# Ledger of designs, part 14: VH-VL binders against b0r0t1r1705to1887

Target 1, 183 residues: b0r0t1r1705to1887
Amino acid sequence: RLRVLADVSGSMYRFNGVDGRLERSMEAVCMVMEALESYEHKFKYDITGHSGDGFDIELVRCDKVPKNNKERLKVLKTMHAHSQFCMSGDYTLEGTEHAIRELAHEEADEHFVIVLSDANLERYGISPDRFARVLTSNPQVNAFAIFIGSLGDQADRLQKTLPAGRSFVAMDTKEIPQILQQI
Key: E = the ipSAE of ESMFold2; O = the ipSAE of OpenDDE; V2 = 0.75 times the mean of E and O plus 0.25 times the DockQ between their complexes.

## First folded at step 4 (VH-VL)

Design a9 (framework fv_ifabotuzumab)
Fold by ESMFold2-Fast, scan of step 4:
Structure a9 (fold): chain C 183 residues (1-183), chain A 122 residues (1-122), chain B 107 residues (1-107)
Amino acid sequence: as target 1 above (183 residues)
Amino acid sequence: QVQLVQSGAEVKKPGASVKVSCKASGYTFTDYYMNWVRQAPGQGLEWMGDINPYSGKTNYDEKFQGRVTMTRDTSISTAYMELSRLRSDDTAVYYCASEGHYGYDSYAMDYWGQGTTVTVSS
Amino acid sequence: DIQMTQSPSFLSASVGDRVTITCRASQSISSYLAWYQQKPEKAPKRLIYAASTLQSGVPSRFSGSGSGTEFTLTISSLQPEDFATYYCQQYYSYPLTFGQGTKLEIK
């Protein structure tokens, strides 16, 4: 069982022109959907978003996963629309903790939570130490962070702060399928 | 209903070790981090470290690293803090404090034990 | 380490007064700040967490505000039971750190 968390907050839309954060996040979500299509026999997955409006915004339901490019495009349009009309706010920490607690209650052989995030957690007021705690809060759930984009020193500092094997840096969204295989 | 009950006062000589216990009741012991905080006579609060009761993972303040060991026994919902190589300036009241949470953003110390006085004197 | 500095360290006030205690962090801690009340020879009691969220059961005369590096605790109408020492505490990063405390005494 697997849940992927993506940032769909208003800052994703407002600052997309500065550093392409929404565009890169949408590309990452697309790559995740495409990669998991190859493993639909092993994983039931869903994708939820977080924003100032909450931490369990539905993007992909496990009972209605996208089967083709047209359906994947609908998910990306939902991400774009939500970010465009949502107020500023970040529920990365809260959304991750909620996902871990919810999945721990579900019946499955393995439980995975994958957080797609910007390595600059301080920009969003998120404590790296608390994020590390949340990722390891339940030994029955395998929680990981994938940091998207070329952040250099910021990404290196986070990898040193987060437990070994719990964070990955994807400089290119095409690296995401390989990272998912390691998880 | 929620209670943290600590072990009784201790008097130790310099160089000895002390182990303080903190028994939790009224909530699920493994759900919340347990912190240890001390307070020297007439001084402020000083954080020593915390432990995740579910996993047993600990975080210590560097000042105590190498002298402090935090453990727990989930079968009796009890956390322990052992401080070794005691010095006279380790004389303090030692508190355990559980984090609790009402959501995902409240990790500050919610419930406190009554404190254990440790006196180090020769 | 993040240093927490409270102002003032000592405050004398009368019942019914409005009192304000400030807390400054040496770097941004967002809203990861708690306020505690400690009476003589008793364990601390949490009053506020997340900078401004009042603990259940704490009287509404207590309030917290601020974010980043500047924080305040306000008691709108001081009561006899409020004479105590107050501590701020950041839980943004390890090690967790407390302010030096503010002792509130009756005038």
Scores: ipSAE 0.044, ipTM 0.659, lowest interface PAE 6.8, mean pLDDT 81

Design c1 (framework fv_ifabotuzumab)
Fold by ESMFold2-Fast, scan of step 4:
Structure c1 (fold): chain C 183 residues (1-183), chain A 122 residues (1-122), chain B 107 residues (1-107)
Amino acid sequence: as target 1 above (183 residues)
Amino acid sequence: QVQLVQSGAEVKKPGASVKVSCKASGYTFTDYYMNWVRQAPGQGLEWMGDINPYSGKTNYDEKFQGRVTMTRDTSISTAYMELSRLRSDDTAVYYCAREGHYGYDDYAMDYWGQGTTVTVSS
Amino acid sequence: DIQMTQSPSFLSASVGDRVTITCRASQSISSYLAWYQQKPEKAPKRLIYAASTLQSGVPSRFSGSGSGTEFTLTISSLQPEDFATYYCQQYYSYPYTFGQGTKLEIK
């Protein structure tokens, strides 16, 4: 069982022209959907977003997984529209903890939570120590962070602070399938 | 109603160990972190550490690392804090305190036990 | 470690006065700050969390403000039962740290 959490806040849209954060996040979500498409028989997954509006914004339902490019495009359009028309806000900690608690109660051989981020935790006032604590809050759930792109020394500091094996850096969104296989 | 009830006062000699208990009621014990905070006579509050009652994972202030052990027993909703190799400057009131709920981004201590006085003297 | 410093350490005020206590963090802690009240011989009680959110059951004369490194606790109209020691606490990063306390005495 697998839940992917993505940032769909208004800052993703507003600052996309500066550093491409929304485009990179959308590419990452697309890569996840494409990677899991060929393993549908092994994985049940969903994708939820967080923003100033909350932390359980539905992007992909476990019972209605995209099966082709047309359906994947619908997910990306929803992600884009939400970022464009919502206020900035961050529910990364709450969304991650909720995902971990909810998945722990579901019957499955293994449980995974993956947080997609550009390592911008400090911008939202989220401490690396708090994030590390949430990621390791339940030993029955394997929670990981994937930091996308080179963010100077931000990603390096986070990797050093987070527990070994709980964070990955993807310099290119095309590295996401390899990272998922390591998880 | 949330309630935290701690064990009674203790008098110990230097070098001994003390184990304080904190029994929780009125909420789901495993859903909230439990903190331990102490206060020496006439002094301020000092954080010692916390424990996740669900997993048993602990975080300690480095000042107490190697001397403090925090545990819990989920069957009786009770948390424990053991401090070893006691010194006179460990004389203090020891409190257990529950953290708030993540849904409110609330990681501060919302309910406190009544305190356990530990006196270390020869 | 994040150092928390309160100002003033001691306050003497009259009933009805407006009282302000300041808390400074040695580095940014966003809004991860709580205020506690402790009366003599008693355990602390939380007044405020997330810098400005009032704990249920706490009188509305108490309010908190600030973010980053500067925070304030205000009591708009001091009452006799408000004599106590007040502590701020950061919960942004381990180890959690408290201010040294502000002792409030009502004249």
Scores: ipSAE 0.006, ipTM 0.550, lowest interface PAE 11.3, mean pLDDT 80

Design c10 (framework fv_ifabotuzumab)
Fold by ESMFold2-Fast, scan of step 4:
Structure c10 (fold): chain C 183 residues (1-183), chain A 123 residues (1-123), chain B 107 residues (1-107)
Amino acid sequence: as target 1 above (183 residues)
Amino acid sequence: QVQLVQSGAEVKKPGASVKVSCKASGYTFTDYYMNWVRQAPGQGLEWMGDINPNSGKTNYDEKFQGRVTMTRDTSISTAYMELSRLRSDDTAVYYCAREGDYYGYDSYAMDYWGQGTTVTVSS
Amino acid sequence: DIQMTQSPSFLSASVGDRVTITCRASQSISSYLAWYQQKPEKAPKRLIYAASTLQSGVPSRFSGSGSGTEFTLTISSLQPEDFATYYCQQYYSYPLTFGQGTKLEIK
C-alpha cells in the first residue's frame, strides 16, 4: 500500500515562472504514475495533494489509477488547476502525518508514504526536525521524502537531521523511477 | 477529557536519582509526544526533552545529556523522567506536557500539562 | 540554540488596560511560536499556538501576531484573572526554548 503526497498550493502556480516549481512537481507526479504502472500487481497506490485549503486533495484514487497517457494528463491538469486557484499555504507535515495514520490501519503486507518536496524546506517554513519526526512517527509505516532539485548547502543539514535511508534527492525528475525502486 | 497525572513530591539527597511518572488518559497515548519541562523556584520554564511514546525515541537538551533518561510504558499509558546525580540546583517543579501535532503553520505546541512534581534536593 | 527574549520582564497595569508583550527569536522560527499563561502555584496553560491561533476556550481578548523573529501577545482589555506570568516558546527546532517570562501585576 502506497500513498504519494504532492504540493498543489497557490505558491506553486504563482512562483512557477521564477524557479519552475510547479513544472518540476507535475513532472515528478507524472514519473511516479508511469513508474507505478509497471508495478500495479505489487502496489495499491493513491496520490493526494495539499494546499492552503487542506491536505487531502484527491489526485489519484487507488481504485481508479490512470491506465494510459490520456488519463495521466487529466491528473496533471487537475494538479495545475488546484495550484492555479487554491490558497497559498503548506500542509506538507499535516498531510504526511494524516497519510501515515490512515495507511497504518489498512490491510497490507507493507505500508509506504512518499512525500514529494521542494529542496528548499525553509522557503515553506518547514523545520527539518519536524519533518524528521513526522517521517518516523509510526514504525509500521515506511515514510520517505524525495527532494526535487539541488539542495546546495541545505543538503548537508537535511542529511544530518533526517533519518538514514528516509530521504532522497532527485536532481532531475527522471531519477524518480530509480529512487522508487530502492524504496 | 485529556488528563496528565504526575507522581507525588520527592525529597532527595545530592548524588541520588529521582524518577517522576506521568500517567496519561483521555487520548491515545502513543499518538502524541510527551515533553518534560522544569521550573526552579522563582525561575522560568526550562525544556528538558521529549519522548515519542510509540517508538521510545528521545530528544534531550544538551544540558541534561548523560543525566536524564526518558522512558514510557504503553501498557499503562505512563511516561517517566529519571534524573541522576542530583545537585541542589536540580530543585524544581518538574512538568510533563503533551505535545500536539507539529504539522504546518497550524501546528500544536504543548497543549496539556501535568500538575507538576516538586523535587527538593537537600542535604 | 534559538534564544527567545521577552520584553518587558515585568509590567504593571490596571483592569481595562490594553497590554502588549513582545517576544524576539535569535533566528527565524516562521510561525512556530506558542504563548503560555502561568498563575502562581499552577502549571502553565497554552493560550496561543502557531503565533496567532487562539486555543479553544481562551477568551477573545487575547491575540497573537508576528512571524519570523518578532512576535507579540496582546490583551485588549485586562481582567483581574489575567494577572500572571506569560511565556513565549519556539517549537521550530530542537532544543525547544522559552522566553524568560513576563510577570504581569496589578497596579
Scores: ipSAE 0.006, ipTM 0.568, lowest interface PAE 10.8, mean pLDDT 79

Design c11 (framework fv_ifabotuzumab)
Fold by ESMFold2-Fast, scan of step 4:
Parts: sequence; C-alpha cells; structure tokens
Structure c11 (fold): chain C 183 residues (1-183), chain A 122 residues (1-122), chain B 107 residues (1-107)
Amino acid sequence: as target 1 above (183 residues)
Amino acid sequence: QVQLVQSGAEVKKPGASVKVSCKASGYTFTDYYMNWVRQAPGQGLEWMGDINPNSGKTNYDEKFQGRVTMTRDTSISTAYMELSRLRSDDTAVYYCASEGHYGYDSYAMDYWGQGTTVTVSS
Amino acid sequence: DIQMTQSPSFLSASVGDRVTITCRASQDISNYLAWYQQKPEKAPKRLIYYASTLQSGVPSRFSGSGSGTEFTLTISSLQPEDFATYYCQQYYSYPLTFGQGTKLEIK
C-alpha cells in the first residue's frame, strides 16, 4: 500500500514564479502516476495533498486511479486549482503523521508513504529533528521524503539529518522514477 | 481516563542503578511518545529523553547519554527508565509524561505520571 | 542546546491581579513552546501548547502569546488556585529544554 503526499498550499502558487515549485511538484506527481501505471497489481496507491485548508485533500483515490493521460491531466488541474484558491499554510508534518497512522491500520504486506517536498520545511518552522521523528514514527510504515527543486543547501542538510535511506534529492523531476525504484 | 502510574519510591547507594516504570492506560500506548523528566529538590524541570513506544527508538539529552536507558514493553503498556552509576546529585523526582494526542502542534507533554522519588544516599 | 530564560524568577501578586510571565529562547523556535503549571508536591500540568493554544479544561483567564524568541503567559484575573510555579518549554529541537521556572506567590 502506498500514499504520496504533496503540498497544494497557496504558497505553491504564489511563489511558483520565483522557483517553479508548483510546476515542479505537479511534474513530480505526474511522474509518480506514470511510474505506478505499470505496477497497479503490485501497488494500491493514492495521492493526497495538504494546504492551509487541511491535510487530507484527495488528488488520487486508490479505487479511482488515472488510467490515461487525460485523467492524469485532470489530477494536475485539481492540484493547480487548490493551490491557486486555497489559503497559505503548511500541514506537511501533520499530513505525514496522518498518512503513516492511517496506512498502518490497513491490511497489506507492506506500507509506504512518500512525501514530496521542496525542502522548505524550516521556512514553516519544521525542524529536521521533528521531520526525522515523524518519518520513523511507525516501523510498520516505510516513510520516505523526496526533495524536489533548487534549494540544494537546504535539501542536503535535511538529507544528512534524516535517517539513512529515508530521504532523496531530485534536482530534476525526471529522477523521480529512478528514486521510486530504489524504494 | 488516561492514566500514567509510576513505580514506588527508591533509595539507592552511589554507584547503583535504578529502574523506574510507568504504566499507561486509557489510550493506545504505541501511538504517542513517552518522555522522562526529572526534578531535583527545590530545582526546575530537566528533560532526560523520550522513546517512541512503537519503534523503541530513543532520544537522550547528552548529559545522561551513557547512563540512561529507556525501554518499553508493549504487551503491558509500560515504559521504563533505567539510570546507572547513580550519584548523590541524581536525587530527584522522576516523571514520565506522554504527548497525549499524535500531532506536531501537541508534541508537548500532555499527561504526566505521579512521579517517583529516587534518593541516592551519600 | 536552546536555552530558555524566564522573567521574573519570582513574582508576588494578589487575587484579582493581572500577571505576566515572559519566556525567551536563545534561538528561533517558531511556535513550539508550551507552558506548564506545577503546584507543590504535584506533577506539572500543561496549560498551553503551540505558544497560544489553550489546553482543554484550562480556565480562559490563562492565555499565551508570542512566536520566534519572545513568549508571554498572562493570567488576567489571578485566583487563589493559581499560586504555583510556571515553566515554559521548547519542543522545536532536541534536547527539549525548560525555563528555570517562575514562582508565583501571594503578596
């Protein structure tokens, strides 16, 4: 069982012109959907978002996964609209905790949570210690962070602080399928 | 409904070890971190460390590193704190405290045990 | 380590007074600050978490404010049961640290 968590907050839209964070996040979500297309019988997956409006925003439901490019585009349009019209706020830590707890209660051979982040956690007052704690909070769930984007120094520091093998840095969204294969 | 019940008072000699227990009830023991905090007579609160009861992973204050060991037994919802090589300045009341509800905003210590007095004679 | 400094260390007040206790962090801790009340021979009780969120069951005369490095606990109309020692605590980064405490006693 697998859940991907993405930031769909207002800051993603507002700062997209500065560093392309919303565009990169949308590309990452697209790459995840494409990578998992061939493994639908192996992985039951969903994708949820977090924003100032909450931490369980439905983007992809495991019983209604996108089957073609048209359906994948619909998911990305929903992600863009939420970011554009929702309040600014960061629920990365709370959303990750919720995902880990919820998946731990489901029956499956293995459980995975993948957090897509631009490594700006400290901007929201989330320390590397707190994030590391959440990612390792339940040994029945394998939680990973994929840091996407142009904040190399921030991402490197977070990766060094987080448990070995639990964080990855993708400078380009094209690296995401390769990272998913390592998981 | 939530209760943390600690073991009784202990009197130890310098160089001995003490193991304090904290039995949790009224909530899912493995869902919330357990902290250990001590207070010497007439002094303030001092954090010693915490344990994730689900994974067993611990975080200790460097002052106690090498002398403290935190463990848990999930079958009886009980956390343990063992302090070795006791000194007279380890005389204190030792508290266990859980974070209550799982959530980063509420990670501060919500529910507290009644405390265990440990006296180290010298 | 993040050092937490409370001011004042000792405060005398009368029932009905408005009292203010300040807590300063040696570095930015965002909103990750809690306030505890401890009465003699008793375990501490959490009053406030996330700098300003009042714990369920705690009287509304207690309030917290601040962010970053400066935080304040206010008791708007002091009651007899409020005479106690108060502690602030940061939970932003390990190790978790407490202020030295503020003892509030009757004037």
Scores: ipSAE 0.007, ipTM 0.602, lowest interface PAE 8.8, mean pLDDT 81

Design c12 (framework fv_ifabotuzumab; at its last look DockQ between E and O 0.05; V2 from the best seeds 0.00; counts 0 for: pae E 16.2 > 2, grease 24.3 > 18.9, SAP .505 > .496, placed apart)
Fold by ESMFold2, look of step 5:
Structure c12 (fold): chain C 183 residues (1-183), chain A 122 residues (1-122), chain B 107 residues (1-107)
Amino acid sequence: as target 1 above (183 residues)
Amino acid sequence: QVQLVQSGAEVKKPGASVKVSCKASGYTFTDYYMNWVRQAPGQGLEWMGEINPYSGYTNYDEKFQGRVTMTRDTSISTAYMELSRLRSDDTAVYYCAREGYYGYDDYAMDYWGQGTTVTVSS
Amino acid sequence: DIQMTQSPSFLSASVGDRVTITCRASQSISSYLAWYQQKPEKAPKRLIYAASTLQSGVPSRFSGSGSGTEFTLTISSLQPEDFATYYCQQYYSYPLTFGQGTKLEIK
């Protein structure tokens, strides 16, 4: 069982013109949906967003996963619209913690949480030590971070701070399917 | 109503060990990290470490690594801190303190036990 | 380790005064800062977390501000029950560290 967390906060919309962060997040979500398309017999997955409005914003339900590009585009449009109109705030730590707790209660052979993140954690005021603790907070849930984007040296620094084998760097969103196979 | 009730005062000789208990009530014990903080007479507060009561995982300040052991018993909602090879400068009040609930209070310590005085003297 | 330095270490003030206590971190801790009040022979009590969020049940005369490396606790009109020692504490990175304390006493 697999839950993917995506940032749909207002800052993703507002600063997208500066560094493309929302576009990268939407591309990452698209890559996840495409990569898992042929593995639906092995994985039950959903995708949940977090923003200033909260941390349980439904993007993809596990019983209604998109099966074509038209349906995947609807997910991306939802991400874009939500980030444009949501309240300000960041729920990365809280959303990750909530996802881990929620999945721990579900019956499955293994539980996975994957956090899609821009490498700007410290600029967002998010403690790497706190994030590392959240990722390792429940031994029954395998939690991972995938860092996306043009901030490669910053992502490398964060990867060295975070638990070994629990974080990955995607210099380009095209790397995400390969990273998912490693997990 | 969140309460943390600690065990009573103890007097120990150098070289001994002490185990302080902290019984939690009024919340789901396994959902919140428990911290241990001590305060020597006339001094400030010193963080010793934390335990995840769900998993049992611990993180200690390096200063206490090798002498401190934090455990818990989830069946009675109780956390424990044991400090070994006591010295006179371990004389202090020892507090348990719960980490605050995520999403509401940013994981700072929000509720504290009443403290347990440990005196180490020859 | 992140060092937390409070100023002043000792403060004498009168009922009704406006009191300001400053806390400086040796590196940025964003807003991962809490303020505690401790009365003699009592456990600390959390007043403020996230640098500026007032704990429920704490009087509105208490306020916190700051981000990064500089933080301030303000008591707008000091009351008799406010004479205590005040500690700041960062929870940004391990080990968690406290300021050395500010003892506030009646003039």
Scores: ipSAE 0.298, ipTM 0.735, lowest interface PAE 4.9, mean pLDDT 81
Fold by ESMFold2-Fast, scan of step 4:
Structure c12 (fold): chain C 183 residues (1-183), chain A 122 residues (1-122), chain B 107 residues (1-107)
Amino acid sequence: as target 1 above (183 residues)
Amino acid sequence: QVQLVQSGAEVKKPGASVKVSCKASGYTFTDYYMNWVRQAPGQGLEWMGEINPYSGYTNYDEKFQGRVTMTRDTSISTAYMELSRLRSDDTAVYYCAREGYYGYDDYAMDYWGQGTTVTVSS
Amino acid sequence: DIQMTQSPSFLSASVGDRVTITCRASQSISSYLAWYQQKPEKAPKRLIYAASTLQSGVPSRFSGSGSGTEFTLTISSLQPEDFATYYCQQYYSYPLTFGQGTKLEIK
């Protein structure tokens, strides 16, 4: 069982022109959907978002996984629309902990939570130690962070703060399938 | 109403161990981390560590690592803090304190037990 | 470890006064700061978390402000029940650390 958490907050849309954060996030979600298509017998997955509107925004349901490019595009359009029409707010910590708690109650051989982030947790006022604790808060759930974007000091610092094996850095979204195989 | 009720005062000799209990009521015990904080006579507050009552995961201040053990019993909504190899400077009031609600990104201690006085004397 | 330093350590004031207590962190802690009130022989009571969010049931005369390394607790019109020791606490990084305390006493 696998849940992917993505940032769909208003700041994703508003600052996309500055650093491409929404475009990078959408590409990452697309790569995740494409990569998991090869492992549909191993993983039942869903994708949820977080924003100022909440931390369990439905993007992909386990029972309604995209089957082709048209359906994947619908998911990306939902991400774009939500980010465009919601207020700024970061619920990365709350959303990650909610995902971990919710999955722990579901029956499965293994549970995974993958949080997609741009590594700049300090932009949102998020403590790296709190993020590290959330990722390891439940031994029944394997939680990982994938930091997307060009190499940066924030990603390196955060990767050293997080428990070994719990964070990955993708220089671009095309590295995501390989990272998922390591998980 | 949220309530944390701690065990009674203890007098121990140097080298002994003490185990303090903290019984929670008025909320879902496993939904909130529990912290332990102590205060020596006339001194300030000192964090000792935390426990996740759902998983049993613990995180201790390195100063107490190897001497402190935090546990819980979910069937009676009770957290425990055991401190071993007691020294005279372990004389203090020991508090349990609940962490706030994760859904509000609240990681500070919102409710406190009444405290347990532990006196270590020769 | 992150060191928390309060100023002043002792403060004498009269009922009706506006009092301000400051707290400095040795490194940036964003808004991960709480304020506690402790009366003699009692457990601490939380007043504020996230630097400026007032806990339910705490009188509105208490307010908090600040971010990064400098934080302030203000009591706008001191009442008799406010004479106590006040502690700031960071929860940004482990281990969690408290200031040394500010004892507020009657003039």
Scores: ipSAE 0.500, ipTM 0.819, lowest interface PAE 2.5, mean pLDDT 85
Fold by OpenDDE, look of step 5:
Structure c12 (fold): chain C 183 residues (1-183), chain A 122 residues (1-122), chain B 107 residues (1-107)
Amino acid sequence: as target 1 above (183 residues)
Amino acid sequence: QVQLVQSGAEVKKPGASVKVSCKASGYTFTDYYMNWVRQAPGQGLEWMGEINPYSGYTNYDEKFQGRVTMTRDTSISTAYMELSRLRSDDTAVYYCAREGYYGYDDYAMDYWGQGTTVTVSS
Amino acid sequence: DIQMTQSPSFLSASVGDRVTITCRASQSISSYLAWYQQKPEKAPKRLIYAASTLQSGVPSRFSGSGSGTEFTLTISSLQPEDFATYYCQQYYSYPLTFGQGTKLEIK
């Protein structure tokens, strides 16, 4: 059982023109969907977003995963539209905690939570140490963070704070499939 | 009502160990982290560490690493803090205090035990 | 470690006074700041969390403000029961750290 948590907050849209963070996020989600397509027989997965509107925003349901590029595009359009019109706020920690808690109650051989982040946690007032605490909050759920397109040394600092093996840096979204395989 | 009840006062010799208990009631024990904070006579508050009662995961202040052990018994909703190789400067009141999870409860330490006085003297 | 510095360490005031205590962090802690009140021979009591959120049951005369590195606890009109020691605490990074405390005494 796998859940991907994506940031679809307003800041993703507002600052996309500056650093392309929303585009990178959408690309990352697309790469995840494509990577998991070949493993649908092994993995049950969903994709949830967080924003100022909440931390349980449905993007992909387990029973209705995208089957083609048209359906994948629809998911990305949903991400884009949501980030454009959602309330202000960031629920990275709450969303991660919620994902872990929910998955822990589902029957599966293994449980995974993948948090896609742009590694700008501090900019949003999010404590890296607290994030680390959340990721390790439940031993039944393997929670990881994938930092996409990190600016400067932010990703390196985060990796030092997070437990070993719990964070990955993807400088290119094309690296995400390989990262998923390592998880 | 949320309550944290700690064990009674302890008097120890230098080099000995002390184990303080904190029994929780009035809430789900495993839904909150348990912190330990001490206060030397006439001094401020000093964080020692925390434990996730659900997983048993601990995080200690480096100052106490190798000397402090935090554990829990979920069956009786009790947290324990053991401090070994005691010295005179370990004389303090030791508190347990709960802290909630993000997104589900308030931040920081909202409920505290009554404190346990530990005196280390030769 | 993040150092928390309170000012002043001692404060004398009268009933009815407006009192302000400041807390400075050695680095940014966003809003991961709590205020506690401690009376002699008692455990600390949380007054404020998330820098400005008032604990349920705490009188409205208490308020917290600030973000980043500068924080303040304000008592709008001091009451007799407010004479105590106050502590700020950051929970942004480990280890968690407290200010040295501010003892509020009656003038």
Scores: ipSAE 0.800, ipTM 0.907, lowest interface PAE 0.6, mean pLDDT 92
ESMFold2 (binder alone), look of step 5: mean pLDDT 93; pTM 0.948
ESMFold2, look of step 7: ipSAE 0.007; ipTM 0.480
ESMFold2 (binder alone), look of step 7: mean pLDDT 92; pTM 0.947
OpenDDE, look of step 7: ipSAE 0.751; ipTM 0.888

Design c13 (framework fv_ifabotuzumab)
Fold by ESMFold2-Fast, scan of step 4:
Formats: C-alpha cells, structure tokens, sequence
Structure c13 (fold): chain C 183 residues (1-183), chain A 122 residues (1-122), chain B 107 residues (1-107)
C-alpha cells in the first residue's frame, strides 16, 4: 500500500514564477502516476495534498486511479487550482504523520509513504530533525522523502540529517521513476 | 489523565551503572517520544536524549554517547534510561518527559515524571 | 549546538508587577521554543510551546512572543504562585538545549 503526499500550498503558486516550484511539483506528481500505472495490480496507491487548508486534500483515490492522460491532467488541474486559491502555510510534518498513522491501520503486506518536498525546508520553517522523526515514527511503515530540485548545501544537509536510505534528491523530475524503483 | 511515574531514589558508587524507569499511563505510549532530562543540585536543566517508543530508535546528546542507553517495553508502557560508568558529577535528579511527533505546533515536553534522585558517592 | 541564553539570570519583583524574561538563540530556531516553570523540588511544567501558544490550564497572564533568535516570556500581573525558576528550551534541532534559567524571587 502506498500514499504519496504533495505540497499544494499557496506558496507553490505565488512563487512559481521565481523558481517553477508548482510546475516542478505537478510534473513530479505526473511522473509518479505514470510510473505506478504499470504496477497498478501490485500497488494500491493514493495521492493526497497538504496546504494551509489541511493535510488530507484528495488528489488521487485508491479506487479511482487515473487511467489515461486526460484523467492525469484533471489531477494536475486540481493541484494548480488549490495552490492558486490557498493563502495559508505548510502542513508537511502533520500530513506525513497522518499518512503514516492512517496507513498503519490498513491491511497490506507492506506500507509506503512518499513525501514530495522542496529541499529548502527552512524556507517553510520545517525542522529537518523533526521531519526525520516523523519519517521514522512507525517501524511498520516505510516513509521516504523525495526532494525536488535543490540548493546544493541544503540538499546535502538533509541527506546527512535524515535516516540512511529514507531521502532522495531529484534535481530533474525525470529521475523520479528511478527513485521510485529503488523504493 | 496523563501520568509518568518514575522509580525511586538510587545511591551508587563511582564506576557503577544506574537504570531509571518511567511508567506511562493515560495515553497511547507509542504515540509520543520520551525525553530524558537531568538537573544537578542547584543547576539548570540538561537534555540527555530521547527515544521513539514505537521504533526503539534513540537520539543522545554527544556528552552521554557511549555511557547512556535508552530502552522501552511497550507491553508495560515503560521507558528506561541506563547511565554507566557513573561519576560524582552525575549526581542529579533525572526526569522523563513526553513529547509530540509533529512540527513546531506539536508539544515540546508537556508532561514530566516526578524525578528520580541519583546520588553518586564513594 | 544551539546555545540558549536567558536574561536576566536573577529577577526580584513584587506581586502585581509586569515581568519580562528574554531568551536568545545562537541561530534561528523559528518558533521551536518552549517555556517551562519550575518550583523548588518539583518537576518543570510547560507554560508555552511554539513560542507563543499557551499550555491548556496556564493562566492568561502568561504570554510568549518572538521568532527566529529572540523570544520573550511576559507575566502581566505577577501572583504569589509565580515565584519560580523559568527556562526556555529550543526543540528545533538535536541536541535539545535549555537556557540557563531565570530565578524570579520576591523583593
């Protein structure tokens, strides 16, 4: 069982023109959906978003996964619209803990949580040590972070702070399918 | 109600080990980290480390690395802190304190044990 | 390690006074700061977390403010039960660190 958590906060939209963060996040979600399409019969997955409005914003349901480009585009449009109209902050830590706790109660051979995040956690006031704690909070759930884009020094610090094998850096969204395969 | 009840006072000789227990009740033991903090007579608070009761993973202050071991037993909702190779300057009151998992809006150390006095003297 | 420095270390005040204690971090800790009250021979009690969020059951005369590196704890009208030692603590990064404490005593 697999849950992917994506940032759909207002800062994704407002600062997209500066560094393309919303477009990178949307492309990452698209790559995730495409990569998992070939494994649909092996993985039951969903995708939820977090923003100042909450941490369980529905993007993809387990029982209604996108089957084609038209359906995947609908997911991306929802991400864009939510980010555009959200005025609040980041719920990365709360969303990750919620996902881990919720999945731990579901029947499955293995449980996975994948957090798609910006490597500059400090920009959002997120403590790397607190993030590491949340990712390892339940030994029955395999939680991973995929940092999209990076400042070199920030990404290096995160990889040293987070548990070995629990964080990955994707400088290009094209690297996401390979990272998912390692997980 | 949340309670953390610690084991009784200990008197140890230099070089010995001490193991302090902290029994939790009134909440789900595995949903909160457990911290250990000590306070020497007339001094301030000093963080020693924490343990995730769910995974057993620990984080220690480097000052205590190699001498401290934190463990837990989830079947009885009890956390343990063992400090070895005791010195006279380890004389202190040792506290357990629980902490939430989330970000900065989560609890720091919201509930504390009553403390366990450990005296190290020859 | 992140160093936490409190000012003043010692403070004498009278019932009814407005009291302010300052805590400074050696680097930005955003809002990952808590304030604790400790009475003689008792365990500390948390008063405030996330720099400004009051613990349930703590009187409203207590308030916290600040972010980044400078923080304050204010008691708007000091009561007899408030004479105690106060500690700030950062929980942004390991190892967690406490300020040296501020002992508030009656004039």
Amino acid sequence: as target 1 above (183 residues)
Amino acid sequence: QVQLVQSGAEVKKPGASVKVSCKASGYTFTDYYMNWVRQAPGQGLEWMGDINPNSGKTNYDEKFQGRVTMTRDTSISTAYMELSRLRSDDTAVYYCAREGYYGYDSYAMDYWGQGTTVTVSS
Amino acid sequence: DIQMTQSPSFLSASVGDRVTITCRASQSIYSYLAWYQQKPEKAPKRLIYAASTLQSGVPSRFSGSGSGTEFTLTISSLQPEDFATYYCQQYYSYPYTFGQGTKLEIK
Scores: ipSAE 0.101, ipTM 0.687, lowest interface PAE 6.2, mean pLDDT 81

